VHH binders against Low molecular weight phosphotyrosine protein phosphatase 2 (primo-2). Designs and how they scored, part 6

Target 1, 164 residues: Low molecular weight phosphotyrosine protein phosphatase 2 (primo-2), of Drosophila melanogaster (Fruit fly) (p82891)
Amino acid sequence: MGKRSQKSSVLMVCVGNLCRSPIAEAVMRDLVARAGLQGEWHVESAGIEDWHSGHQPDERALNVLARHNIEYNGKARVLAPEDFLEFDYIFAMDLSNLAALRRMAPKGTTAKLLILGNFGLKPDERIIEDPYYDIGEASFEEIYRQCSIACRNFLKQARLKQIM

## First folded at step 1 (VHH)

Design o04 (framework vhh_ozoralizumab_d1)
Fold by ESMFold2-Fast, scan of step 1:
Structure o04 (fold): chain B 164 residues (1-164), chain A 121 residues (1-121)
Amino acid sequence: as target 1 above (164 residues)
Amino acid sequence: EVQLVESGGGLVQPGGSLRLSCAASGFTFSNYWMYWVRQAPGKGLEWVSEISSGGGSTKYPDSVKGRFTISRDNAKNTLYLQMNSLRPEDTAVYYCARLKYGEYSHPFDYRGQGTLVTVSS
C-alpha cells in the first residue's frame, strides 16, 4: 500500500491575513495536531495585500480561537509568487479572493486554487465573508464555525484522495 | 480621502418617521460593510444598524429592531436608514460609519459630521 511520505501543504488566503485566513490556519493546524497528522500536513496563511505584514491578527480573531482553546501566534504575511509553486492547496475565503488568486497565479502554477467553504458547507453558507468591518464577535464565531466544518471535510476528502 | 455626508435629520413627533441618507465618496463603497451609529447628548456612541457590502445581510440591536431598516444603493454610493415609530429616546446625532482596515482595529474610524434627530412632542 502506498502512503504519502511528503507533507501536503495548505495556504489559507484572505485580503489582509488578519481575520479569516488566520482563523482557518489555526483551525486546520488544530485538526491536524489532534489527528496526529502534523508529520503529513503543513499549514500557513497569507494576505493578498501586504498592508499588515508582521502584525498580529485582529483581536476578535484571537479571542474566538481562545474561546475554543486554540492558541495562535502567527503573524500576517503577503502572498508571494513562490506560494503558487510550493503549496498543494491555496484556499480563498470568498469569490473576490479567488478571482485575485487566479489573476496573480504565475505560469507554471501547480497549486489548486479552491474556495474553502466548498468543503461541507451548505450552498448559501459557503462564502466565508470578511468580518473586519463587523461590530462585536458574532461574525467571528460564525467564521470559526464555517472554518471548522470546511477544514474537517477537506481533510477527510484529501486523505481519501478525492480532491483533484 | 474617505468622505461620509449624512442628511435627513430633523424634528419629529413621537410615533413619526424619518429617512436618513449618507453620501459616500473616496473609497469603493460596494466593498464595505456600512453602519449607522448614534450619540445622545452626554452619552457614548451606540450602534444602531449594520449592512453587508452587497446588502444581503443586516443586523440591529433590540432597541431598534422592527422599527429601523438599513439599506444601500451601491450604484449611487448611498446608505439609508428608515426610522419608524420614533421615540423620545431615539433623540441623538446619527452618524454614517465605516471601519478602517489597517494595523489597528478602531470601531467607527470613519464617520461623517452627523445629522441631528430630535423626537419631541
Scores: ipSAE 0.000, ipTM 0.125, lowest interface PAE 15.6, mean pLDDT 82

Design o05 (framework vhh_ozoralizumab_d1)
Fold by ESMFold2-Fast, scan of step 1:
Structure o05 (fold): chain B 164 residues (1-164), chain A 122 residues (1-122)
Amino acid sequence: as target 1 above (164 residues)
Amino acid sequence: EVQLVESGGGLVQPGGSLRLSCAASGFTFSRYWMYWVRQAPGKGLEWVSEINTGGGSTKYPDSVKGRFTISRDNAKNTLYLQMNSLRPEDTAVYYCAAESYDSYLGRPMDYRGQGTLVTVSS
């Protein structure tokens, strides 16, 4: 095929695909749509572990997205070997996620393995922490803030061809 | 300018121990997450350990978990790696690295030294 070869493709990855990576996917998709760039970018998310495949995201993730006028209907899925060949960029939320991606990457991997928060967040705030065991919604609002800044800055740098 | 100077490498027998040090200058060390990464001959860079700004949170891959310990002394701008129960597979050049928001491939900031060679052999 050539169906996805004409779009730059992004895969957002966290451990379980319930909180951080669905928010990052939804935020990036929303930014792309508002900028009129849906013809240039394809965005998905996945989890490193097969703990929650087929489940809807955490309610707090859906709630923070709704507060920002973003509806999300995706379901969790596990990262597949083919993803490393099909996607241009695979974003980890934290360094443990990145280390796992490096270990899982098969021979012939063409995807760039990146930390999402490296794009525009302050050095001491760049790690998007796992909120799953947190109580309440404050940590989810912070994740939304981090994803919004990082996705905007990644898109800007990609357009300027500053990602090598 | 940012400078990271690694030391403490050497030849050690399997089962032995080494303590690596990294002297940092040119940036506010206490505000950065720090990492140890390594590269074996003919292999890619492998993340070995991470430590947060205050030293209270550390992470390790399964390959070194339980054998290696990362620590830091913010007053001395120094990062450490205590390596125990060394294996031939640990043979590599070891680099310390600081985080970077503009790092390509999501890797920590460029290490500004040549690293320190660790050889585990009889």
Scores: ipSAE 0.000, ipTM 0.122, lowest interface PAE 15.7, mean pLDDT 82

Design o06 (framework vhh_ozoralizumab_d1)
Fold by ESMFold2-Fast, scan of step 1:
Structure o06 (fold): chain B 164 residues (1-164), chain A 122 residues (1-122)
Amino acid sequence: as target 1 above (164 residues)
Amino acid sequence: EVQLVESGGGLVQPGGSLRLSCAASGFTFSDYAMYWVRQAPGKGLEWVSEISSGGSYTKYPDSVKGRFTISRDNAKNTLYLQMNSLRPEDTAVYYCARAPRYSDYEVYFDYRGQGTLVTVSS
């Protein structure tokens, strides 16, 4: 296996694949489609934990996406060892996710393991925090904002061949 | 202060049905995923069911799948567990629990209630 296809490939990762990583996936797929780049980019999401495999994202995540006119029909899945060999980029939302990815990465890993928020967000705003303990939907709107900025800037840097 | 109060437990014969309720207060109920967990005499805690904050996603272990149904009423701050085709092995104290987060840690819940006893016996 090694790499999946001629497309550049992105995997968005958070703990459960129900909140942050589905939003990041949906936002990036929307940006790619609007730019006419769906022939060049493949985007998925996955969770570090397998608690939620096979079901839809948290309703608050779907609600914020719908408010921004984005429909998402993806289902949660768990991160697999093959993902580290098949994806070009695997994005963590926070430092805990990144540490877990680094621990799980098998021998022969070819994917770049990165923090999504490093792309265009200020250093003090770069961490996309787990919204679970937050009250209401305000934190999901913030996650949407962070993902929109970061995904747009990542695509710009990739186009300019500036990602190392 | 977070409070979870279970009710609806009791004695039921094998093959019978029972519905548990959990009244939540002290937090925004609709923001949290919820669990039912149980503890049989002399055993550890066993996760029985999970429901997402809005109620659209549910998950069950194979031991209860097809027999138990979790649901919630966010307007009433109430969690439910419908238990059908009950077996002697379902005898346990049942706890309503608030999911802490989709976490990298082995913490399954941050709050649980006082419990309600379910006894399945002839």
Scores: ipSAE 0.000, ipTM 0.128, lowest interface PAE 16.9, mean pLDDT 82

Design o07 (framework vhh_ozoralizumab_d1)
Fold by ESMFold2-Fast, scan of step 1:
Structure o07 (fold): chain B 164 residues (1-164), chain A 120 residues (1-120)
Amino acid sequence: as target 1 above (164 residues)
Amino acid sequence: EVQLVESGGGLVQPGGSLRLSCAASGFTFSSYYMYWVRQAPGKGLEWVSEISPSGSSTKYPDSVKGRFTISRDNAKNTLYLQMNSLRPEDTAVYYCATSRIEYGTDFDYRGQGTLVTVSS
């Protein structure tokens, strides 16, 4: 293991891989495709916990993506030790996700462990919060907004080689 | 596997206070919403409090708002419930809980519970 593709690779991570990280994956894939960069970027998502492997995302997540004309057919999967060696960037949605990634990362990890919202969001709005208690789709629209800004700014910084 | 162990229950007089603790293991505690739920004699489960993974957000039903405070220590994998101004109607078995799904409200992981009795 340790073999990387010729593409730059991104893994989006949240707790269950049902909402935040699937939205972030779908948004980034859409941005990459619209820019004609699908030959240069590989994007996946995963959950810290192995509770939902094989399940489709939360219906509210699928609904918000559909409202923005993004089709998504990914299935949940759990984060594996190999991911820390095979991906260039692993994005946490919140500080708890980042702390978990840092604890799980094996020695020899080559992936950069980052907060997605650090790319272009203001410091007080950079955490992509769990929409757990929210009713309807307003919180999911906010997650979509945060992911759109952050993914766009990450891609811009990566093109400018500003990420070390 | 997920394990939750509650402690701190007991007998208290009306107006008294108790602090419940819950030791969590078998999952990445700091990544989960945590809950306290209770079951009074002859009644169903009642949600009592909620805390976000970081501890920055808490929620309570009107029945305990202003009297109960949920908190967590992520370094110790421990959840707390500070109960003040206790009333006879707060008598219940109190459970520490979390949910398997990111948005779940089933409280499908619960400990064995700790009994709180409020009486003279």
Scores: ipSAE 0.000, ipTM 0.105, lowest interface PAE 17.9, mean pLDDT 82

Design o08 (framework vhh_ozoralizumab_d1)
Fold by ESMFold2-Fast, scan of step 1:
Formats: C-alpha cells, sequence, structure tokens
Structure o08 (fold): chain B 164 residues (1-164), chain A 122 residues (1-122)
C-alpha cells in the first residue's frame, strides 16, 4: 500500500540550504514526529544556489537545534526542477527566496509557493531573515522561534484544510 | 539575465589591504541597493556592507566598521569594497549581491555572484 499512498510534502528553501531552511526542516520534522504524523508528512530542505551541496548546516544552526533537543543530520542540496512537481508546499524564508522560486518554477508546477512566516507570525516578524545581519548566535534563536511558530500554525491550518 | 562578477580577491598579510570589484549586468544597476556578504570556511553567510541606490547611505556591522568601505560607480555598473586593516578572521569568500526590493526595507538578497576568495594569513 505504501507505494500507492502519498504523503503531504513540504520543501523548506533558503539561498544556500545552510542556516534557515535546515532549521525550518528540523523543526517541522520534530513537530510532525511529536504529533505522530510522520506517516502523513514528508519534509525536506534545499537551497536556491548550490553553494554548499553535500555539506553540513552552519554550526550555529546545529547549536540552536541541539539546545532545543533536536538532532539534525541532513546535508545541503540544491533545488531541482522536479521539486516543483513533487512537493505540495515549497516555503520561502524571505521575499528574495520567493521571487527566485517564482522565476524558477517550470510550466506545470503544482507546488504552492509560500512564505513560511505568513503562518502565525506578526506582519513585522513574517520575514525569516538571513542571519548574516548578526555575527553571533542570537539571530539563530530568533529563527528557531519564528520557525516553531510558523510550522505549528501551518500544520494546524493544513489539518483544517484552510491553506489557500 | 542578471549577472554579478566579483574580482580582486587574493592572499594578503594581516594589516594589509585589498579592493574588491563587482561588475553588474542585465539590470538597471543604479536602481538597486547593493550588498557585500561573505562566508568563512565552515561558517554561514555574514553581511559585510550595504549601499543605497545613489551611494549616499552605507551601513556596516561592528566587525568591519571603520575598516571596510563600500562604494559604487553607477556609470560603470560597478560595486567596490575597500578592505583595510585586514585580520585573519576576515578570511572568506566575498559575494556581491543585489537587494530584492529597490527599497532596503526588508534587506533581502535577490541575486549574488560566484564570489572571490580573500585569504588573510602570514
Amino acid sequence: as target 1 above (164 residues)
Amino acid sequence: EVQLVESGGGLVQPGGSLRLSCAASGFTFSTYWMYWVRQAPGKGLEWVSEISTGGSDTKYPDSVKGRFTISRDNAKNTLYLQMNSLRPEDTAVYYCARGYHESSYYRTLDYRGQGTLVTVSS
């Protein structure tokens, strides 16, 4: 039966798949596992650019996840044209990511291209910004907070079939 | 067809200076905020500098403030980064990047170049 059953699928996207999108992936996978929904949801992350394909996330991203008891062993990968046909939801972290996704999307795209932070964050907090603005770890705690709120609210809305 | 091509990277001793250049094409360069960002080995992207459309407004993080100067020549579609008093911790690949909005309100990046390597070592 497994081959005929399809999970709802989510792809988290940022520029390099090194900071924001690995955190968002790990957070959503943790929420899915805690809710017993791993049979219903598939979660991955990818980068718009191939800067870091095959490498571990930024150490600060791994550190924030570890502080919140989340293990992550994923490796960076680049976004592929097939992703636009195979994933149900592709989440951008910021407006630049969203614009790139819209430009890259091939004819026949079935994925919904969305801003992750639109799910439950305040208007002035909706953009999950590239942490290059902060040279320490404080911005990574903020990214974790934003991802936790947004992923929880997305899962709630998807469960209620309220995603438009 | 947006293109950004960085140059000027290389090996330099601590205390030395380098000037990076970025040649832009495929868009109206003068209408976009421009950025320099860097990535050190094994680290994430770090914002280095930003410059307004006309060049009158610039901003830097504390890590490079007073040592680095961003500038632009809209007639030549070129962005520059003058780096002085270089430190070993400045070792990174430096990328030229375009802002997503013509306004810097969200400070998001739209396009970046392939990068130029700067190594600060004795």
Scores: ipSAE 0.000, ipTM 0.140, lowest interface PAE 16.4, mean pLDDT 83

Design o09 (framework vhh_ozoralizumab_d1)
Fold by ESMFold2-Fast, scan of step 1:
Structure o09 (fold): chain B 164 residues (1-164), chain A 124 residues (1-124)
Amino acid sequence: as target 1 above (164 residues)
Amino acid sequence: EVQLVESGGGLVQPGGSLRLSCAASGFTFSSYGMYWVRQAPGKGLEWVSEINSGGDSTKYPDSVKGRFTISRDNAKNTLYLQMNSLRPEDTAVYYCARKDLYPYESGTYGMDVRGQGTLVTVSS
């Protein structure tokens, strides 16, 4: 169990690890790679529930990423207690995700539990809504937009000053 | 406020040397890669050197490779450019520039801030 990684580590979390958190992971990985910072950042995603462990993301999530020239080959996994000790930042997409993270966090948790949309989105746009039951791809394009803005602003703030 | 202030420019003869300095303030200097870029009269910006945040990796175009050396002192928030074997074609305003952490959000050279510049004139 590695605790002394030289990389800053990020875990993106939503309910099932099929829609929002895979998009957020793929977007942040792309931003990190384009900036030449893949030696400094490690990015993963996970679901609060184990409903879809081992499955590929929702096809609409893969489609929106492909339209923006981002390939993604990750598979859904469930959030583990050790993640709270191994990751520096764990991002919730919405307030229900954050409440679940706070309930699951074991004693000795070192990870910062944060809302992704607090980084650069307007207060009334900070919640990245679950698109699973929505029709079509408009909701997924909006999630991509929200994740793009939030991930850029988080990376910029993390490099300029410590996130408290 | 983010500021970059260049100094050390001047008139020098062909074959001469100059050392440019850039004093950085208003941001965590040690967290950013930095550039030196130049603009000759009536021409566009040309990238002349790049250094990573830690100072252990540098890049140069063939036009200055072997003649120019970029370096930094993170404790002093200062960037340097040592210019040797100067040529008339090196005549330009030299700018200190901060590397954009997200290159596709900025211009051609991936910079988001530059200083006011320092003029280097190489003539006999």
Scores: ipSAE 0.000, ipTM 0.131, lowest interface PAE 16.6, mean pLDDT 84

Design o10 (framework vhh_ozoralizumab_d1)
Fold by ESMFold2-Fast, scan of step 1:
Structure o10 (fold): chain B 164 residues (1-164), chain A 119 residues (1-119)
Amino acid sequence: as target 1 above (164 residues)
Amino acid sequence: EVQLVESGGGLVQPGGSLRLSCAASGFTFDSYWMYWVRQAPGKGLEWVSEISNSGGSTKYPDSVKGRFTISRDNAKNTLYLQMNSLRPEDTAVYYCARDTHYEYLGQYRGQGTLVTVSS
């Protein structure tokens, strides 16, 4: 249909596309593949800032995914104006990301701009915090947990047509 | 060579205050975000604060938010951490760093300054 994909499309967004949004992308893609839905869903990730474009994710992000038997070979890219017209859903990890998405969204935006953690996480636990300045890997396990719950609940709600 | 030298640590009673300083050299200080990280006895390294190159943006974990304030003087190539309402659990070696990513630990951080909070 026209230029749009016939699949439902999701873009995961954080500041640099190095930690949170690559994990969210990989988790969503894994859930979609395990459910046999790769013909119905398209998933990507991007960063608000062009700090790390072309770079592989933070090694700690790759390590947490590997511990959960998920391989990821994507490279960071910056969010583009076209993304707001091409994707059905654009997920922010935190409120600062959401504010940036709202500010950047061009006139004619068709994408739904949402907080990923609103899907199945408790209100006081819904924000997926930036782990970049943390030392070690414990915060990356928490991000994996939050993404797993949220992505699973989003897919369930989307199939039940409960997404506005 | 990137060099970071921390100072200002010491013994302080619970509820007290300390101001840490970090003298930076070997790089264009005003072009880099700067960080404070700490290592408590028996624990790993923990991020405690960050500041943008201009000083216009700062971030803190909930454990120190409202008690610690990071600042910088780009003319003097110096980073500061004002620590108020200190608690025994703040006892740690505090490090100034250019990057807290584990691949660069020891390359872009100083020798540290010990802060002991006890009565």
Scores: ipSAE 0.000, ipTM 0.105, lowest interface PAE 17.7, mean pLDDT 82

Design z01 (framework vhh_7z1x_3)
Fold by ESMFold2-Fast, scan of step 1:
Structure z01 (fold): chain B 164 residues (1-164), chain A 121 residues (1-121)
Amino acid sequence: as target 1 above (164 residues)
Amino acid sequence: QVQLVETGGGLVQPGGSLRLSCTASGFTFSSYSMNWVRQAPGKGLEWLSGISSSGSTISYADSVKGRFTISRDNAKNTLYLQMNSLQPDDTAVYFCARDRYEYSGSLGDYWGQGTQVTVSS
């Protein structure tokens, strides 16, 4: 079966929507824009917990994006039941995020619940870990690297219709 | 060929501790991320903790964070779960699971037979 929708939608999810999922959203949007595909892809991010709704992402996340010439002005929001029906793909950053998504998914869920790092990262590198309590910016550069590889490989596989 | 065997379960009083072990065989253990999952009677599966193949990345469910510690010994093909401050609602069958390199709609592709943990006075 081929693509039936004119526009595909992606939701990036982590615990608080402050670090990992905003970086993944920004990276995916940038890749989509550079490929001229903004008419075919819609990308958002959200948090599992309602800890930081309305807040700006962690400054270190904004800093790593800026170093890679990506501007981001989104605000944190919490994951809603409607997201499971409106998005084609919902990406978890780690196994805890994926388990939470599976528990929260309502009956009638149509979204594919996936680990972002399964797309092109090596087995030892496929979990995008929570950097919130880390010191400095090295972990944020690593998250940017992981998101760049994973988002690029996901878009390639999706365009080749290789997503299960 | 692929086998995962959990041991270390048993009866423990509230506030007590248990250490679970999972011995892996039939595959290159050091090449796979591993998970601990539990199932309480009449309930669905609950993911508890995951550890990357190298041990460098570890995650916990909120229900066990601060009480449980996951670790692995790749030389021994063994995964561990140190469980402290056990409460009656921790009563469940505990499974270790081998993670997939590619997501296919489940947490793991191989699961152990499970080990029973009962927390009661």
Scores: ipSAE 0.000, ipTM 0.126, lowest interface PAE 18.6, mean pLDDT 82

Design z02 (framework vhh_7z1x_3)
Fold by ESMFold2-Fast, scan of step 1:
Structure z02 (fold): chain B 164 residues (1-164), chain A 122 residues (1-122)
Amino acid sequence: as target 1 above (164 residues)
Amino acid sequence: QVQLVETGGGLVQPGGSLRLSCTASGFTFSSYEMNWVRQAPGKGLEWLSGISSSGSTISYADSVKGRFTISRDNAKNTLYLQMNSLQPDDTAVYFCARGGRYSDYPTLFDYWGQGTQVTVSS
């Protein structure tokens, strides 16, 4: 039908939509639900590259979410040109993701392109690093921690209309 | 043109140390993860270590953990591998490689250097 959502909308983006952006999506959705705001906010995630479209997130990402009692059943998808017009906020995890978003953004983009970690994390801890080559679960717990702080602070700032 | 050039290989005796360098050009080095991979004579490729674009996240293969240290200097566009406690089975051609994809195959990279030979023998 082509109807646009009346909710404020967030798209979480990393390279492959397997690790960082699915965690950020799940954390944001959980915060929205716990605050009773699911009527006001719509949250998705996507990858800059289409390497894994249709695949389940990395098992370690699913494990960290499950450890924190968060269910996630999303599938990877690639970032589409329409996303830059449909979403109010598109969050990059790191500076490389942000640079890619800026390059890909078509003329007429209405979305705010932002670093997720700029919301409440210290300047030297704001980058949510790619954990793909990490061994074990520790880096995924850190990603969960960073996403939890940043998403909570973003929601607070958005409600106070402090986001430019 | 993307180029990766490895240096620092050579002959060492068991228990010795070597430091490899990889100089990058033709791309924004500080925006990409970097990796070290080796190939022993008659063997396949073995991923050894990876480092995130900022240098904050580092990982190692079990075979080299505690003996090898990966690092980078983004101001100099250079990747390093400090190799300590070298053993005869560390004899291989060592490659630096740009990026790893979000994939189930950790040795799939988009650009590789020509490699530098490391020989560990008495």
Scores: ipSAE 0.000, ipTM 0.104, lowest interface PAE 18.0, mean pLDDT 82

Design z03 (framework vhh_7z1x_3)
Fold by ESMFold2-Fast, scan of step 1:
Structure z03 (fold): chain B 164 residues (1-164), chain A 121 residues (1-121)
Amino acid sequence: as target 1 above (164 residues)
Amino acid sequence: QVQLVETGGGLVQPGGSLRLSCTASGFTFSDYSMNWVRQAPGKGLEWLSGISSSGSYISYADSVKGRFTISRDNAKNTLYLQMNSLQPDDTAVYFCAKDKSYYEGTRFDYWGQGTQVTVSS
């Protein structure tokens, strides 16, 4: 259906591609690798705004991934119109991200635009909040927890072909 | 059967050094991230350091950063913790812990029996 990869493909999106979406990408990639599914799933991340393209993720994001023993060497990039045609799933972290994705989606969009936290998190905990202006690392641990639960539940539902 | 066995603990004077080892069996050691965690007398568990499956990514708790060094030898299925500049507050039982395949409640699925480190002034 116009996909370049024969793999199922996931794009994790937040505002700047520095905190939430790199964590979600790294967590999903780790789950895929541990399940032996790296031949079946392709995972990337991107930012809605082109503020940090080419930069390393926020050091607190790298620190939380390292504390959970996940290696990450990705660089920030901005969301491109082609992404809406190339990816099967594009995950927003919060409702503002989802609204932006819906506004940016070009005619012919084939990607499913979804909230990551809808997969296995409680309704009052489903929003993965922007930690960029927070002090310290506690909010990054919470983001890791939310991403881990949501990515695991998404993969389970995808394998059961229950995602609509 | 999965086993993690810590060695190298003991009594040491303040300012001294110890090297802890953790030997792993019953799983593919090179596929999993490993951690050191301690429990001081009358305190809860404190995570100290983690190392990725390849050894490329390492992190430390602020309490030990610059004093402790985590490393691994995947050919020998062994995790290490080099502890320098030991202080009385480092007195604790030290555990190696294996990461789960994915997060589900607790972070770790297997723990060693622990090795006692006592730093006496």
Scores: ipSAE 0.000, ipTM 0.173, lowest interface PAE 14.6, mean pLDDT 84

Design z04 (framework vhh_7z1x_3)
Fold by ESMFold2-Fast, scan of step 1:
Parts: structure tokens; sequence; C-alpha cells
Structure z04 (fold): chain B 164 residues (1-164), chain A 122 residues (1-122)
């Protein structure tokens, strides 16, 4: 991005920035911190819709993170046009999110628009489904599992590209 | 057929309280998240609060946090907004709106009530 920090930047995106993208952000940040890569990676999340800006994530998302010893204090924000020029990678959780990102991307977009689950998940498991209307906590544990696998595999692939 | 009807608006003094109701008909109310949105004279729409279909998750705009409380009674197909510590700048038409489920190819709010007028004045 031309920043002297040598940081690669990641933006996790879902519809409302309340469930999936906060979990993906928290998981990615935790993996980066555990690997000592805070100087190399910057991670944020945002929502396609602006209805929830300034709000805490869904309590079930916070609860699943807490069960895995991950603390999260982020607040929802809406996706902005400048994000498409400032971030290296923008990850959609599902095909609907990806279609919205492609529609919103301004001329001159430099960010790679990708499906997070394409990194290490099986083709039939690659879509990180919206848990908002689900009953109970099982779907949030599954999202945590999917995000953990995908973020880990993305980091491995990205580092290999930096070496090459 | 599918319809939302707001009631409970009116004139109130600064510092007062009002409770708005929104009655839903023509669809399975509990399957949809619901929102309150307002429009002040000469201004655009401002989202205030949302509640999940089950009622377990709620969210609020910073302008109303601590003053307004959203709730729902799925057995009565009714959405509520309890408004406390009302200020003159809360004067607006208040709408309830149905949200499509997340993760679909939806465009946000698809069904709106006709609105109820809230005036905060002496």
Amino acid sequence: as target 1 above (164 residues)
Amino acid sequence: QVQLVETGGGLVQPGGSLRLSCTASGFTFSNYAMNWVRQAPGKGLEWLSGISGSGRSTSYADSVKGRFTISRDNAKNTLYLQMNSLQPDDTAVYFCARELPYGDYSHGMDVWGQGTQVTVSS
C-alpha cells in the first residue's frame, strides 16, 4: 500500500458487521498476534449496510469468542469507498456479500475481493452462513471453526507469496 | 395484505415519555427482524433501533442509546419503542420497518408503516 510499516491490510465484511465479520476479524487478529506478526498485518471489519454503525457485535458472537479466550472490543462500521483503495484484501463471507462488494467497488479499486472460505475449507463448506436468525449457539461455533481454518490458510498462502 | 401500522405518537413536553406500537399483519412476524426509523422535518431517514425476530438481539443508534428501548411481543404481532427523556430534536415522523433476513440477496427494509408523528414541544 506504500506504507512504510510493511503492513498488509485485511478487511472482513458481512451484511451488518454484527456476527460473521467481527468473528473473522477477532480470529485473524488473534492468529496474527500469536505468530508475532502485528508489525506485518492490519485487520479490521465492516458491514455492507450502515444500520448498526457504532454497535457491539451480537452477544452470541462475543460469547463464542470468549469461549475460545478471544476478547473483542470492536464496534460495527459501514464499508466506505476509500476501503477499496486502502485495503489489500477485502473478504466476503458468502456469495451475496461478494456480489455487493463487486457492485460497490469504485473505479480504481486496488483491493482483492475474495471469499474467506476459499482458503482451506472444502467447496461444500466454503460459504460462511449468516447465523443471525439461527436458534442457539451451534452455528456461531461453526463460524468460529470456519474462520479459524480459513484465516490460518490465508496467512500461510499470503506469506508464501511475499517470499516468492 | 402485508402491512405495518404505527400508533402512540402525539405531543409531549421536553423530558417526557411516549411508547410507540407497530402492529404487523399478513406475514409471520417472528421470522423477521424489525426496525424503528425516523424522519425529522427537512431531513433524511435516521435509523434508531433494531430487534431480531426472536427478540434476543437489539441494537441502537448512539443518538438514542440509554433513552429508547425496543421490544416485541410475537404472540401479539406487535413491535414497541419506549421513548424516555424526549428532546425537541426528537420531533419526527416515526416508522417501523420490516428487515429481510441477513445473508439473502435482500435490499434491507422492504415493508414500511405509514408513520406516526411525535412532536416534542411546550
Scores: ipSAE 0.000, ipTM 0.136, lowest interface PAE 13.8, mean pLDDT 83

Design z05 (framework vhh_7z1x_3)
Fold by ESMFold2-Fast, scan of step 1:
Structure z05 (fold): chain B 164 residues (1-164), chain A 120 residues (1-120)
Amino acid sequence: as target 1 above (164 residues)
Amino acid sequence: QVQLVETGGGLVQPGGSLRLSCTASGFTFSRYSMNWVRQAPGKGLEWLSGISSTSSYISYADSVKGRFTISRDNAKNTLYLQMNSLQPDDTAVYFCATWGDEYSGYPDYWGQGTQVTVSS
């Protein structure tokens, strides 16, 4: 029965860390802050591909977050082997992301590799699809909706486990 | 009128097995993710396992990984938890639950729970 000194940790992952995973990170951090749990949860995002490291998210992602009163100042980074040992949960947005995570995971992986949309989304809405090549903002509003539902439901489940 | 009813609990010896069932009515079961949660005597709630509406995605708590198996039969509106290699620390009230959709305003639904006692 020692004192706890580390936070529970979540890593949100998509292909480029420009659209879906930054929205999911921002939404989860906002939910954690609203619940007063910022001392207990650590949330980051990363991309499978190292195409956009150091760049800010897609402006449409920033715009949808701003419409919902969420400010995001994170920058893209690539997924590292250490992430599979340092994070408790690594969330994929779609089946392709999950397959890539499983392929990249080193033999000593301790992180749970999960689909974010598994947590409370309706069956035909569970895959958070890549909006990068879409035109306009409708896809980004849908991603915000999916992330909000899924992050809330995951946080409920995980918090119940951790407040034993 | 939404109802979740757990059955299959009881008294079992260490190393034994039980299969819990949760029968759903009053909502479209096949469209919801389902969860198993337990509460041990004198302790808080512990999430154990979740399953997507289509069974495509399943996750487990480390405390039950390799011993418990979650499954569902959408035609029967029933969620299952197969519990193997039961230990005294598995003694708890077991609940099935579905989480609400806060964005669309759908509420959470919980069952009444079923008691599992692992003793002697």
Scores: ipSAE 0.000, ipTM 0.133, lowest interface PAE 15.1, mean pLDDT 82

